# Ledger of designs, part 12: VHH binders against Band 4.1-like protein 4 (epb41l4a)

Target 1, 289 residues: Band 4.1-like protein 4 (epb41l4a), of Danio rerio (Zebrafish) (Brachydanio rerio) (o57457r11to299)
Amino acid sequence: FYCEVLLLDESKLILTTQQQGIKKSTRGSVVLDYVFSHVNLAETEYFGVRYCDRSHQTFWLDPSKTLAEHKDLIATGPPYTLYFGVKFYAEDPGKLKEEITRYQFFLQVKQDVLQGRLPCAFNISAQLAALAIQSELGDYDPYKHTAGYVSEYRFVPDQKEDLEDSIEQIHKTLLGQVPAEAENNYLAIAKTLEMYGVDLHPVFGEKQAEYFLGLTPVGVVVYKNKTQVGKYFWPRITKVYFKETQFELRVLGRDCNETSFFFDAASKTACKNLWKCCVEHHTFFRMPE

## First folded at step 21 (VHH)

Design x4 (from u3 with T108K)
Fold by ESMFold2, last read:
Structure x4 (fold): chain B 289 residues (1-289), chain A 125 residues (1-125)
Amino acid sequence: as target 1 above (289 residues)
Amino acid sequence: QVQLQESGGGLVQPGGSLRLSCAASGFTFSDYVMSWVRQAPGKGLEVVSIIYPGYGETYYADSVKGRFTISRDNAKNTLYLQMNSLKPEDTAVYYCAASEGVYEVSGKELYTEYRGPGTQVTVSS
């Protein structure tokens, strides 16, 4: 067995039978423990390891299953590629107990912004990027940071010259912020963005109209086009069910009446994954510890 | 074909313990919601306990909380129920049940896509 675990700092952890004794009969929890130990995490409940099948769908490694039981992973290799990341986004990352946990959240959210999963307006983009530069480079120094230095880094998907000028101006104002402070300030801004911690799943409604279901720290959000058309908090969700490609979400209204909403996924595999992710979110966020 | 087979029932005095097992085949066990359901003499079916796939979240009926423990072994396709501090009220036929794709917060709604033949548990002096 040979796998590479891509970490959020862009490094790799290599896991093999010969070095760690990992076999297809090994449980996912053992793999997770190696990864968590490698990055020195104690607050592990927020994190997981994911893989991608050849049909473009991602899955979280199940800690209770053997690697052999992850059939869509096993079909892709060897070698296998796994991705460490935040699975359950804390509503307030500032309340995480350990700095290493907040650092991993910072790396994840920075990646989310760069890859366009967390859209932000021009002024927010500039603020976030300046905080990321402050964390990476430290204080602005006119002898080290010559004209155009921001261009050597990427923080957002469409990083144009006017944005980079704004980033530089804000970086100059951050004098004295240590990396941990800048990272915490980054998270404090990012946690307020609409798409923070949103796990999007494409679904279809009437006449095959495309919607997205967003699994979020507070509940399930329904998107049509780019606009929110529904929001259901975890405490009000009483049933999550699927059969074949049909997904059902049952919600308790304030009048004590229950209403079910139905969507179709593209395949049974996609529907099953949506169900599993939704149940896991409900369990995690309905009963926070 | 799906098969569920319970074992481990019997006669026990109040305060005693039993461990039920359910051998499963014919479906992907690790993906299924597994449960124990019981029927006391002259009574309807009651959900005793549920265990979900993945992180293994569990549900227990109020009457058994703190005394029963549900568990699963995905490698052996086996569901378990450890029953401690047994009471005469626990006397029932216990059924192993399996369903895919169900998650319901009350724990009282019955979802038995598949159900075994049951095993008798009798608690009496």
Scores: ipSAE 0.716, ipTM 0.862, lowest interface PAE 0.6, mean pLDDT 91
Fold by OpenDDE, fold request of step 22:
Structure x4 (fold): chain B 289 residues (1-289), chain A 125 residues (1-125)
Amino acid sequence: as target 1 above (289 residues)
Amino acid sequence: QVQLQESGGGLVQPGGSLRLSCAASGFTFSDYVMSWVRQAPGKGLEVVSIIYPGYGETYYADSVKGRFTISRDNAKNTLYLQMNSLKPEDTAVYYCAASEGVYEVSGKELYTEYRGPGTQVTVSS
């Protein structure tokens, strides 16, 4: 058995039968433990390891299942590629207990921005990128950081020179911020973004209209054509159900009536995954952070 | 074919303990919501405890909270119910149940796709 775990710092952790005793019968929790230990993570509850199946659908490794039971993973064949990441986004990452936890959140969110999962306006992008630069390079130094030094880094999709220039200008204003401070400030800004911590699941509504269900720290968000059309806080969710490709979200209204919203997933597998993620989010965020 | 088979029931004195087991086969055990339900004489079916897949979130009826513990061993396809501090009112037929894709926040009602034949638990002096 041979798997590669991509970490948020872009390094790779190799797990094999020979070195770690990993085999198909190994429980997912064991794999997670290796990963968590490797990154020296104490607040492990926020994190997980995900993988993609042959159809590029993303799944989280189930700690309670053996690797063999992850059939969609096994079907990909070796090397098995796994991705370490934040599974449950803290509503306020600044309140996380450990610096290393915040650092991993920083790395994750930085990646989310880079990969376009976390859209942000130009000015916000510039601020975030500048903070990231401050964390990585430290204080601006005119002797070390000549014009264009930011161009060696990527922070957003389709990054252009105007953004890089803005980043350089902002970086000059961040003098004195140590990495932890810069990272905290980064997260403080990022958490205010609309798509922060949103786990999107594509679904179909009535008449095969395309929707996304977003699982968030505070509840379920419904998107239609990239527009939020519904938001239901976790305490209002009374039932989450799926059958085949049909997904049901039951919500308690202010009038004490329950309303069921129905969606269709592209496949039973997708629907099951949506259900599972929803349940896990509900469970995780039902308790105060 | 889906099979659920309970064991571990019996006669016990008040304050005693029992551990129920449920052997499951014929489906992907680790993906299913597993539960214990019971039916006391003259009463309807009651959800006792639920354990969900994944991280294993659990639910307990108010009447058994602090006394009963539900657990699962996916490797063995087995569901357990540790029952401590048993009371006469716990007397019932206990059923192991399985369902997929059902999450009832209240836990008061739970659709069960499969259910075992049950095991009798009698708490009596």
Scores: ipSAE 0.851, ipTM 0.932, lowest interface PAE 0.4, mean pLDDT 95
Fold by OpenDDE, last read:
Structure x4 (fold): chain B 289 residues (1-289), chain A 125 residues (1-125)
Amino acid sequence: as target 1 above (289 residues)
Amino acid sequence: QVQLQESGGGLVQPGGSLRLSCAASGFTFSDYVMSWVRQAPGKGLEVVSIIYPGYGETYYADSVKGRFTISRDNAKNTLYLQMNSLKPEDTAVYYCAASEGVYEVSGKELYTEYRGPGTQVTVSS
């Protein structure tokens, strides 16, 4: 029995019965502890380990459950692939206490941009990428960084040469920024993007209209046809309920009346996951950062 | 079949302590919201404490806050309620309850899908 944990730096951590004592009976918390220790995290509350089921739905490892109790994980068979990542995005990652924490956030957000989860305009993409380059390569050096050196890296989906050229130009302007500074600047820009830290859950509304519920650091965002149609801050959410595939979000209005919004998930499993993620976000973000 | 069975109740003097247990079966315990509710003589059912799945967020009624502690052992499918500094007003039948997918911030009106037969707790000098 062994797990493979993919880290944000693209390295892999292998957890085995022989080396770490990992078994099906092992609690999720133990797995998390190994991962957190490996990456030397102190601010572990922001992070988690997720996995994908056979239908490619993503779940967070529940620290209170044994690996065996994650039936959808077990059903994937060995190797059990896990993914380290940010679970709760800090509203302001610059305020995180530890540099290592910020670095992991940087890696996560960089991945989010690369994988298209965090859309960016061209100019923003160029800036972010340049900062990433500054972090990785340091100061621009004409003797080391010949034309096209950025092409060896990937920062956005469908990356084109024009972006790479722009990145190179911007990189030249970042002289003197140490990696930590560049990463902080990266995060400072990224946090302002609309989809920063949004955990999207597909749902259906009335007449099977397609929606997304976005769980964010500040609340729940409702998207219809990729357009935001609602935003409800966590303190206004008074009830989160699910039954089978039906999901209810109750919100306290400014008039002190409560309104319930109903959605339908694709499956009970998805609905339950949505509920759980919602509850966890609600709990996490009630506390000040 | 879902089963909940409370134990640990009894007679105790004011200021004393009791630890209630609830053995659960017939459902995925780790996924459920577990709670303790109580009913005192002549009074309605009230929520005492709730523990949610996952990270184990807890809720306590104001009347028991600081004195009672709810916990769960998923490996044993068991819910616990440590009751310290018991008062006569804590006298009630205590029920273990389970619900799936219910999260209410107030915790006051928690719908209980399943409930055990209860265990009597009597605090008296």
Scores: ipSAE 0.810, ipTM 0.913, lowest interface PAE 0.5, mean pLDDT 95
Fold by ESMFold2, fold request of step 22:
Structure x4 (fold): chain B 289 residues (1-289), chain A 125 residues (1-125)
Amino acid sequence: as target 1 above (289 residues)
Amino acid sequence: QVQLQESGGGLVQPGGSLRLSCAASGFTFSDYVMSWVRQAPGKGLEVVSIIYPGYGETYYADSVKGRFTISRDNAKNTLYLQMNSLKPEDTAVYYCAASEGVYEVSGKELYTEYRGPGTQVTVSS
């Protein structure tokens, strides 16, 4: 068994039978524990490890299953590629107890912005990128940061000269912010963005109308044409069900009446994954007494 | 072919303990919601406990909270119910049940896509 785990700092953790004794019979929890230990993470409940199947669908490694039971992962290798990341986005990353946890959140959200998963307007993009530069490079120094220095880094999907100029100007105003402070300020801004912590799943409604279901820290959000058309908070969701490709979400309204919403996934595999992710989100964000 | 087979039932005195097991085959055990349901003589089915796949969230009926513990061993495809401090009211046939694709917050809705033949538990002096 030969596996590369891609970490959020762009490094790789190599896991093999030879070095760690990892086999197809090994449980996902063992793999997760190696990754969590490697990054010195104590607040592990927010994090997981993803993989992609041959159809480019992503799945979270299940800690209770053996690697062999992850059939869609096993079919892709060897070698296997896994992706460490935030699975459950804290609604307020500032309340995370350890700086290393906030650092991993910062790396994840920075990646989300760069890959276009977390869209942000020009002024927000400039602020976020300046905070990321402050964290990476420290204080602006005209002797180190010569003309065009921002161009050596990518912070957003379409990083043009006017944005880079704005980033430089804001970086100059951040003098004295230590990396942890800049990273916390990054997260404080990013957590307010609509798509923060949103796990999107494509679905279809009536007449094969295209929607996305977003699993978020606060609930399930329905999107059509980039527009929110429904929002159901976790405490109001009373049933999550699938059969074949049909997904059902039952919601308790303010009038105390329950209403079910139905969607179709592209395949049973996609529907099952949507169901599992939704149940896991509900469990995590519904705080038990 | 899906099979569920309960074992571990029997006669026990009030205050005693029993451990039920359910051997499962014919489906991907680790993907299924597993539950114990029971039927007392002359009564309908009652959900006793549920354990969900993945992180293993559990549900317990109010009548058994603190006394019963549900668990699963995905490597052995086996569901367990540890029953402590047994009462005469616990006398019932206990069924192992499996369902895919259900998650319901009250824990009281019955989902028995597959159900075993049951094992008798009798709590009596």
Scores: ipSAE 0.686, ipTM 0.847, lowest interface PAE 0.6, mean pLDDT 91

